# Designs tried in a protein design chat: VHH binders against Leucine-rich repeat-containing protein 39 (lrrc39). Part 1

All scores and structures are predictions.

Target 1, 343 residues: Leucine-rich repeat-containing protein 39 (lrrc39), of Danio rerio (Zebrafish) (Brachydanio rerio) (f1r6i3)
Amino acid sequence: MTGVTVCCGTVNSIKALWETRIKKTKDDLKKEKEQKDRRAVGRLTGAWEDRIILAKLKEKIVTEEGRVILRIEKEEWKTLPPALVQLSQIQEWQLHRIGLQRIPRFISSFQSLIVLDLSRNSVTEIPKEIGKLTRLRELLLSYNRVSYVPEELGCCENLEKLELAMNRDLDELPTQLSNLKKLSHLDLSMNQFTTIPDCVVNLPSLEWLDMGSNILETLPDNIHRMEKLHTLWLPRNELEYLPDNISRMKSLDTLVLSKNKLRDIPPLMEGMSNLRFVNFRDNPLTYDVTLPDLNEDVEEEENDREMFGREFMNFYIQEARKRGSQNFTSVLNVMLEGVSETA
Structure headers, positions and changes below count from the first letter of each chain, unless a header shows other numbers; antibody chains are not in Kabat numbers.
F, E and O stand for the ipSAE by ESMFold2-Fast, ESMFold2 and OpenDDE, each averaged over both directions (binder to target, target to binder). V2 = 0.75 x the mean of E and O + 0.25 x the DockQ between their complexes.
[cut] stands for letters that were removed.
The coordinates of atoms that the task and the answers printed are left out; those that the model quotes come from them. Centres of patches stay.

## First folded at step 2 (VHH; from e01 with S104E)

Design f1
Fold by OpenDDE, look of step 4:
Structure f1 (fold): chain B 343 residues (1-343), chain A 123 residues (1-123)
Amino acid sequence: as target 1 above (343 residues)
Amino acid sequence: EVQVVESGGGLVQPGGSLRLSCAASGFTFSRYSYAMGWYRQAPGNQHERVAIITSGGSTNYPDSVKGRFTISRDNAKNTGYLQMNSLKSEDTAVYYCAARYWGEGYRDEYDYWGQGTQVTVSS
């Protein structure tokens, strides 16, 4: 009767091991459930927060002339909330003095956007997603901190107005901007440009250009390619000479050149019949010219404006011709006197 | 107080090289938007800009010095440089460093000029 001492001890040990495993599994499942519940609560809280934010944003939406406009002014919004993407039907952003530092990447979701006005903020970068805004007509980013313009902006085919004034770090534009065939208004004033970029010269529809308060030393020789340009602002630069081809700008109506380093006026400018307003004030022109018959009775301020207008330009050119011809005659006379003494 | 001080001028033979330095104090290149330029004035002539560098790093040169002069900056030293190679007699002038910068908020523009350094190119 060989008593099979069934090792009851091994069964108990196995049972204990199984109980421990079951307990561990139960604990792990409980932890997982708690984590899931925490995540769920977090999501719910996030969703609720988003709803509140969205409600606030909706209060900032106005409808004017049939356009849906997001208007925020003089409120501190360093960043725009992601919940804004739910309002993708907005056609205009008018966000001023809100301390905005970044244009959100989700801007690409706003396919109906026609006007993006972010003037007077702290934006440092234009995101490449801007190129997805094919209906955009106006981009206003004056008084910001933009240091570069992305090439993708050239994809905004319907852009008519671009303002980048007072972006002090801006000194170049991508070549791709020449693709903006409808761009008629460009403000690049108060930046660090040293010349008019080629991509700007190649804009076929450009009518208005402000390059005032830059560091321009020269104008491009092919400036006459800007055939539709009627207004050119160039005050407070370092221009010493104007290219002769400026006279070929037949559409040019307004030219402001005050506070440059111009030494002379191209004689060919006399033929610019379309030029109605021209200002050469505060330039070290070679000849001191005073307009005859300026009635003493006209208030000093109006007289100063007239003195540097079209009449001044024409009078200056005439005087320059007279004086230049005198110098040639004097040199010729000296040469002729020298030949007579050697004969 | 913002100051700009030039150094490195002197006498050099035609075809020689010279490096000018412009030390700026009172503002820092790394903090502010600026443009730094070198100007020269020969006797009887007006100031001519011979080089300019922007805070963004863009440079420009007139045709008279293009390919011979190189403007650079060291932000850590707050110093601008003008490397002048292949010098000619026509390059004889007083050379000035000028800095334009915009204060906080970009509303105020400031221009500062150094006292100048003489560069003479002669055989």
Scores: ipSAE 0.348, ipTM 0.756, lowest interface PAE 2.3, mean pLDDT 88
Fold by ESMFold2, look of step 4:
Structure f1 (fold): chain B 343 residues (1-343), chain A 123 residues (1-123)
Amino acid sequence: as target 1 above (343 residues)
Amino acid sequence: EVQVVESGGGLVQPGGSLRLSCAASGFTFSRYSYAMGWYRQAPGNQHERVAIITSGGSTNYPDSVKGRFTISRDNAKNTGYLQMNSLKSEDTAVYYCAARYWGEGYRDEYDYWGQGTQVTVSS
């Protein structure tokens, strides 16, 4: 009785609880199945899209002189799809005027890359993953928006050519750039450098340097440490003086200094026997010097080169010595009143 | 019309300080990649660069003013500044603000100069 009556209420409560848990379990399983189905459809759609994109990218692959090249020009690709990693055998990227905004971090998967040419895009940064490209020989990023070069670029130990012309905001380089033992060609023109960075002076193999159209006012006193440099382009800067040590640059063949603010020419440059091409045009040199005899047998352009070139340099140095001695004598005459014969 | 306009010049005693301002109009420091510089010219002399600041914030000064002059820029106000401390009589000159922009190509450099502001250091 009475025991049965008391237990009756308890049995109904247990049954209700059991049914509630079963319903909750079914709802949870339904939710899990729906989530699984949505993810499965997403995976299939993504695989299809990747295959379509990959087919499109394969149309851009060419083979030239034994190299596998990804070539895209004048076609809008603001970003590069991850599917591109399926083509990691590519040895050159030649991506010009495609509006590319970033170098993808998956660039590290392209271990066969020798040339990365992204000239004339909108790239804003070089990812640290660039340092994984140990076979890279050329990195061409001229006419972009790069304002920072990562220290990891110094890990590209086989890099021979680096072009960063016209990146506008670029004004410094990481010290680790000097680790590039094979770098022979460096273009930093049309940027905002105020000096030649120490890491550039310390590049042991540099042969060609363009820092034209920057805002350089001076050159480093230790510029002669660049022992292999044969070509130095420095037009359109604000150089007022050259360091005397420039005359110790024994490999220098070509030196362009046009459109600066130079007031003198270091006299020891007269002895630079390897210097074949020099240009001092459009500098406010202290002395007005005109090369005395132009060769009328040659074209006007050749005479223009000679007019401000090596012959001009040597003639200027000689005239500066003569006029400097004359100026010294004039100062002495003024200071030593009464010793002048024309008092 | 692109303009830069200097202000803050004046008469100051030796050892004193001045702060010059360069307000830009027609272009925006925060939108464009410009280097901003201060130049000065005393009568009978060629102009001399006394400070430069890049869009990235790097600065450079000649020895004649290093340690005494400080260039800065406030891109939000489209204004550059030159703080001049420990002024000497040799600092007397017209001071010009210039903004330098590099366009496409080798010969597409553009310079915008202000009209100048007189700084006179005299007892």
Scores: ipSAE 0.393, ipTM 0.761, lowest interface PAE 3.4, mean pLDDT 82

## First folded at step 4 (VHH; from f1 with G37A D108P)

Design g4
Fold by OpenDDE, look of step 4:
Structure g4 (fold): chain B 343 residues (1-343), chain A 123 residues (1-123)
Amino acid sequence: as target 1 above (343 residues)
Amino acid sequence: EVQVVESGGGLVQPGGSLRLSCAASGFTFSRYSYAMAWYRQAPGNQHERVAIITSGGSTNYPDSVKGRFTISRDNAKNTGYLQMNSLKSEDTAVYYCAARYWGEGYRPEYDYWGQGTQVTVSS
């Protein structure tokens, strides 16, 4: 009777092992459930927060002239909340002095956006997603910190107005901006441009250009290609000469050249009949010209404006011609006197 | 107080090379938007800008010095440089460093000029 001592000990050990495994599995499942619950609570809390934010944003929406406008002024909004994307029907952003540092990438969701005004903020970058805004007519980013304009901005085919004034580090534009065939207004004042970029010269519809307070040394020789340009602001630059082709700008009505380094006025400018307003104030012009008969009674400020206007320009050119001809005659006389003494 | 100080001027033979330095103090190249330029003034002439570099790194030269002069900067040293090669007698002038920078906020542009350094190109 060989008693099969069934090793009861092994069964107990196996049971214990299984119990431990079951316990571990239960604990793991509990942890997983707790994690899931925490995640769920987090999502709910997030959703609730988003609702609050959305409600606040909705209070900032106004309808004017049939346009849905997001208007925020003088509130601290360093970043725009993602919940804003739920308001994609907005047609205009008017966000001023809110300390905005970044244009959100989800801006591409705003396909109905016509005006993007972010003037007087701290924006450092224009996102590439801007190119998705094909209905955009106005982009206003003056008084920011934009140092680079993305080539994708050239995809905004309906852009009519671009303002980039007082973006301190801006010194170049991408070639692709020449694709903006409807751009009529461009403000690049108070930046670091050394010339008018070729892409700007090639804008077929450009009517108004401000390049004031840059570091321009020269104007492009092909400036006359800007056929529709009627207003050109160039004050506070370092221009020493104007190209002769400036006289070929037939649409040019207003030209401001104050506080440059101009030594002379091109004689061909006398023929610019469309030029109604021109200002040469505070330039080291070669000839000192005073306009005759300035009525003493005109207030000093108006007199100064007139003194450097179209009349001044014409008078200056005439005087320059007179003096230039005198110099030629004097040189000729000296040459003729020299030949007579040798005969 | 913002200051710029030129150095490196001297006498050089035609065809020679010279490197000018402009040490800036009172602002840092890495922190502020700026443009740094070199100007020269020959006797009886007006100041002529011979080189400019923006904070973004863009450079511009007039035709008179293009291909011969190179403007550069060292942000760590807060110093600008003008490398002048193939010098000509016509390059004889007092050379000035000028810095335009935008301080904190939207304040007007500040222009600062150095005292100048004499460069003489003579055989």
Scores: ipSAE 0.632, ipTM 0.863, lowest interface PAE 1.1, mean pLDDT 88
Fold by ESMFold2, look of step 5:
Structure g4 (fold): chain B 343 residues (1-343), chain A 123 residues (1-123)
Amino acid sequence: as target 1 above (343 residues)
Amino acid sequence: EVQVVESGGGLVQPGGSLRLSCAASGFTFSRYSYAMAWYRQAPGNQHERVAIITSGGSTNYPDSVKGRFTISRDNAKNTGYLQMNSLKSEDTAVYYCAARYWGEGYRPEYDYWGQGTQVTVSS
């Protein structure tokens, strides 16, 4: 323990200390000013960039039939800049073949949006922010790379048309999609669906469904719950049988089943009086049936004969009943004759 | 050149299990979007799809094998699998692995098929 030591600086030392403190303060203030000036220049540069890109975007705006449309076609825009939000009054995006890779999260700012057409791009994800677009009527994302649909799409309560054709890895939909009470048109063709999802069967207003070129092996037994469905496209799947309840789809007008693996036709379909067009071409049906006034070469063509598919369907059902009975009777007669000859 | 080779077939008693493997070569699974399926064909019958797995991992099975067969895929090894449990005499068939890809235009059915592997269930 040392005794108390009194530090007594000279006048020169005290003056030097104060001068050092003053100089340090001046240097600190100068550094702060320089940093403030740098931030101000950076802010002006950012505003200038936004102004430039905004001017480019304004050149892409057109007005047609009372709608404000952002239209960009066949021009490279892999991303959309945030400055676009300054044009949030836009009612339609028509952005085709621009290489777009993402729907920006700021899409939620476009609450006047009625049509979002991003067909033939490279979009990989539908952001959850899509659910904020409650005025959206059409979402067109065919020919993209979307692999899943967010449950928030079910919040787009005014959606009438959803197109997701050729999004090759798409194989399921969220259950919340059934919340789309106005959805009347749904295109899920050229994807990897193995069934018609329950949420699609539960869409109360669905009138038109395309699930062609998927990997469907069966249809839901409760398919008849789709009471408003008038058009069902199912070509190029792997359907082996149709559920009996398909005959209860009384609104069904058009049913395309070409290029499947169907072995037979449900007999109750004979009573579907509203079914105007049906197509069974290129299925391995058990019985070889040809309409009386048509030949095999004409039946294999996809032309006006597809308009006569209902006649083929009815004729097939009737012939299947006849040939089934004849086969059984013929086998029974041979068995009886054999027993009589040996007894 | 793309090749698909099955393995793991053989003779098994009723109630037994087998695991089939489907090794793919000549392309990288992670580069292409594809579905993988297993088909079987018994003598005198047409092909029957017994399992399918999509790029996203969704699976589907016919009632004849549902609950007994499980399809899976290991993309890192470019290999698919079919686990077959509780085998029955009617499961006796040649089993084929098939792959279908999306990308280079229209392909109407599976593009790549193996030579098949025999599975025989007998006492």
Scores: ipSAE 0.230, ipTM 0.667, lowest interface PAE 5.0, mean pLDDT 81

## First folded at step 5 (VHH; from g4 with R31S Y32G)

Design k5
Fold by ESMFold2, look of step 5:
Structure k5 (fold): chain B 343 residues (1-343), chain A 123 residues (1-123)
Amino acid sequence: as target 1 above (343 residues)
Amino acid sequence: EVQVVESGGGLVQPGGSLRLSCAASGFTFSSGSYAMAWYRQAPGNQHERVAIITSGGSTNYPDSVKGRFTISRDNAKNTGYLQMNSLKSEDTAVYYCAARYWGEGYRPEYDYWGQGTQVTVSS
């Protein structure tokens, strides 16, 4: 371990490295100075406009229940000015019907944000900077034009509610969405999903899912991995069959399947004692079944609801067993009578 | 004026391939949020969706054709395609193209259907 030596090449290498570092530092400082000069000129030419814009933005700030909220409604703001960063302590953005086209990249400066509600705008993109908002609990982007969800959304570790209804072209989600360990409410209705994405099935805390008005043809066989799901809205899809494992969803309380293409009801659903509300209305079920003892005094809409709900489901399953068994018995009896007559 | 028209059907031997086309007119796939699907109906069988492609390009297939059929769309030509490989006798059917629109007047049914093109797989 004695005799550590330094070769001649090391001295030249150190000098070259030192000179390279000096040049790089000078180039970096020049670039920084040029950027500062450009920003200073821009600041001078628009300084009065920034004060006006900031004053307008401050008028939009309200305090409700201890939260600082930026609220803008029915006023055109296609983009949000960088001056907004001066109000970075805002905890909620409630920006509705303002024609917003982009979530600004400076959103990452709003580290106090709990609620980002941009519903009913024209937003086309969620920036990767959204992942810097680790305190965010609610992201509401329904009725926009988002066609892509960045994987960085999975970094919003406190997100509890995500709404992306009616974004028209949305048809997939990044696998990293399953990293949202607190997500309990997910609305993906009125989009172009052809399946329930695996990342949604793998959400450990999901309690409420709406995928109505999509183009689902099947549900995943592992749907029962959603152990905390109590509400599942699936109306207006193209479901032809339900997986048998749906009966293993022990937390499921509400299941809406109206206006699908279902041919049958899995018999094991009869044992789903926690399922309080189910709706099979407008499905081409194989057997034509009508509930006995329908109450004629109840309003027509309530009768229709009960006619296709839990009582209907259980009666359908029971009648399907009876009709299948009776058909087999009838065929056997005809065959036996024919054999007897020919002997 | 608004329609989709299928072409490319015909007779093919088992194991053969066909490529169906779905030409759109009176609307443009890229001008809105359109999904396109292929359906088939064989004699004595029920209607079946065999492929779908969303406006974002995601695709889905039933197990009966997965790995053998491929749906695609060329927005510049305003035309969709169904590539059918390793054809079997049970693939014999009339094949229909359908387009579904997602707009302000959202409609869950496919808005436009073709007249169908016959595909026959036989020795």
Scores: ipSAE 0.387, ipTM 0.752, lowest interface PAE 3.2, mean pLDDT 82
Fold by OpenDDE, look of step 6:
Structure k5 (fold): chain B 343 residues (1-343), chain A 123 residues (1-123)
Amino acid sequence: as target 1 above (343 residues)
Amino acid sequence: EVQVVESGGGLVQPGGSLRLSCAASGFTFSSGSYAMAWYRQAPGNQHERVAIITSGGSTNYPDSVKGRFTISRDNAKNTGYLQMNSLKSEDTAVYYCAARYWGEGYRPEYDYWGQGTQVTVSS
């Protein structure tokens, strides 16, 4: 009676293996379900949050002169919520003093945007997506922390006004900005420029430029290429001389050069008949020139403005010519006297 | 308080080299917005800027020193440098370090000057 010790052990082992597999599969399915549920709940909560945010954003939308404007002021918005993209019909952003740190990349969704005013924030970067805003006419980013301007900004073909004042680390501009054929107003004041960038000189429609409170040491020799420039602000720089070609700027109406290191005024500037306002105040000019007849009764502030204006400029140039000619004659006389004694 | 202190001046022969240092305190090169410049003043002359470096790293030199002088900075040491090569007698002057700091609420002005260090180039 050879007892068929049926391998009951193998069946039990297989059963145990299957039970373990089933358990594992059940556990995995449970985990997957829980993950799905968590994801679903997360989505729902996210959707709800988005709705709330969207509602809040809608309250910040105003319509003025037919323009849809997002206006937020003096509220803490370090970042703009993604839900904002649902309001892509907005034509103007006016976001001031909201502590904004970043322009969202979804800015490219705002194809109808005409004005982007983010002045007085903490923006550190202009995203490349800005170049997708082909209808943008005004970009106002003064009093931020922008360290560089992306070349893609040159793709904003309708940009008319660019303000980048007091962007602490800004010291260069991309060459592609010269592509802004409609740019007429540019504020680069209170930055770290050492000269006027070539891309700025090559702006064909530029009428107004502020480079005040930079660290300019020189002006470009080809500054006369700025044919439409009528206003040039250069106060509080380190300019020691002006290029002669500045006299060729026929459209130049206003030139502010106060608080520089100018030693002289180019004589050719006398011919600048279009120059209505010029200010040379607080420059170490070589010649001390005072205008004779300025009536004492004009309020000190107006007097100071006039004292270093166009009349001053012309008078200075004339005096410089007189003194220069005298120096030549004196040197000539000394030379002639020296020759007469040796004979 | 922002302060800058110059060092490294001295007597050098024509054609020689000298390295000036400017130790900065009150702001950091690594995190701040600033410009650092070197000026020189020869007797009877005005201050001349001989080098400038921005926080972004842009540099500028006048033609008088271009190719001979190099401004640099060490962020770890919070120190600026002016390497002067091929020195000439005309380079004899008191050299000053100046810093402009763009802090919150401050107008960008070169508000901080060192006491200066004498550089004499003589045979």
Scores: ipSAE 0.613, ipTM 0.848, lowest interface PAE 1.2, mean pLDDT 89

## First folded at step 6 (VHH)

Design m3
Fold by OpenDDE, look of step 7:
Structure m3 (fold): chain B 343 residues (1-343), chain A 124 residues (1-124)
Amino acid sequence: as target 1 above (343 residues)
Amino acid sequence: EVQVVESGGGLVQPGGSLRLSCAASGFTFSSGSYAMAWYRQAPGNQHERVAIITSKGSTNYPDSVKGRFTISRDNAKNTGYLQMNSLKSEDTAVYYCAARYWGESGYRPEYDYWGQGTQVTVSS
């Protein structure tokens, strides 16, 4: 009766292994379920938050003159919520003093956008996606922190007005901006430009340019290529001379050159018949010229002095010619006297 | 308070080289919006800007010094430099460092900060 000692030990080990595997699988399934539930709750919470944000944004939408405008002022919005993309029908953004730091990349979703006014914020970058806004007519980014203008801005073919005043670090523009064939108004004041960029000179429709309070040392010799320019603001720069070709700007009506380092006025400017307003105030001009009829006693309001800018210019040029001719005659006389003594 | 202090001026022979330094305090070159410039004033003449560097590092020079002068900055040392090569007698002047700072409250950029100047004499 050879008792088959059935090795009961092996069955227990297999059972233990199976129990461990089952436990592990149960734990893994529980973890997966918990993760799924967390993701689901996160999605629900996110969706609810988005609804609240969207409702808030809708309250900021106004319709004026048939245009749908997002208007936010004096509220702290460091970033714009992604939910805003659901309002892609908006035609104008008017966001002022909201502490905006970035233009969202989803700006490209706003294909109906005509005006983007983000003046008086903290925007540091214009995203490349701006070039997708082909209907954009006005880009207003004055009083921000934009250091570079992307090349893609040149793709905004309908841009008529560009304001970049007081962006502090701007000192160059991409060449592609010359592609803006409808740009008529450009404000680059209070930046770090040392000259008028070539891309600006090549703007065919530019009518108004403000380069005031930059660090301009020279004007381009080809400035006359700006044929439609009627208003040029250049106050508070470091210009020492004007190029002669400035006289060829036939459309120029207003020229402000106050607080520069100009030593002279080009004589050819006398022929600028379209120039109605010109201001040379606070320049170290070589000749001290006072207009005879300006009665000392009339506290001439700053406005009245501006009206005499053209007269001043013409009078100055005439006086400069007189004095220049006298100097030539004096030098000639000295030369002639020297020759007579040697004969 | 923002201050700039020039150093490195002296006597040099024609054709020689000189390096001027401008130590800045009260602001950092690594942060903020500024322009740094070098000016010179010869006796009887007005201040002439001989070099400028923007916050982004763009430089500009008048034709009188172009190719001979180089403006630079060391952000770590908060110091600006003017390397002057191929010096001429006409370069004799007091050289000034100036800084323009675009503060958060500033509406109009003006060069607000000038150094006391350093004399550069080019004489054989």
Scores: ipSAE 0.806, ipTM 0.923, lowest interface PAE 0.7, mean pLDDT 89
Fold by ESMFold2, look of step 7:
Structure m3 (fold): chain B 343 residues (1-343), chain A 124 residues (1-124)
Amino acid sequence: as target 1 above (343 residues)
Amino acid sequence: EVQVVESGGGLVQPGGSLRLSCAASGFTFSSGSYAMAWYRQAPGNQHERVAIITSKGSTNYPDSVKGRFTISRDNAKNTGYLQMNSLKSEDTAVYYCAARYWGESGYRPEYDYWGQGTQVTVSS
């Protein structure tokens, strides 16, 4: 009854409360498990995406002569996925005509890189992280859109070759580039350089320099400090004269100056016995000089080469001395004759 | 019509100043990679470059005018300028502006735009 009814009803009510509490806890645990599972699926989906792209990247890895190379050519990769970091043992990137728009900042993870060849892409920036690649020997970025070179490139202490041809707006280099003690090959052709930067003149090991198709008007007077330079390409500029000190470039073997605005040739260049190949074609030189010993049996193209090469250079210098000396004598004679008639 | 046109030439006394303008029409400096330059030609002489400003704004001058001439550009007005100070009689010449273009395939001089010239005469 009432006492029994009260106890029984109370027990049933307590049981109902416990059952409600248990169900509520189970529902909470179920919701937690479902949320945990959804997060796990999201993480697994991301992991699978990374595995898929990594598998594709591994297909692009080849080994040649003991080097691990990532090679992608003529296949669109506007960006490089972060999963690439998992292959940081790669020693060379050879990525050509893939439409690459930037060098990823994770490039610093590739501490084994010795060659970074990204020629013929759409790269606009060299990231500051490039300076962490102290084993890098070659950086090839010709035919891109790089307009600025970061000072951190000077930290690539083992860099031997730098190519930045045809980056259209490039017109200056950081002074820190002179820190590249091993740089022997530098291609800056087809850009907007108005002078050879001081940092280039100060490169201690430079052997080969191309600054053709720029807008150079003069060369630095201290160009002779480039003591190891043997090849200098300067065609298609606006050079009006050469500094006399060019004759002191003792290692210079090849000097191309075609299609400039040169009016004369420094006389001391006659003594440059190491200079084997020189080209003065298409310059408005002051004196009209014809090389007398042209071989009539040879094709016009070969004669054209000789007409403006070393033989031409020496002949021009000798004729300029003769004509200059004759002009001085004529001026002196006119002065003496004028004085005697007016005195 | 695609062209560049010089203006601002004239007669000036030695020591005076003159400002030349180079107005572009039919193209814009900001639409591509253009370097802008001023050249001059005195009678009987070849063209010589007296100033250049690159697409990024770097400038260069020959020693004969360095410190006296200043090139600038205003891409918003599609115009370049040459400020000439401390003028000397040897600065007398026809001055030409040129817009030099670097395209996707490199530099093609046949696509440079040259003005018709403006006379600058420095004489008392």
Scores: ipSAE 0.630, ipTM 0.859, lowest interface PAE 1.5, mean pLDDT 83

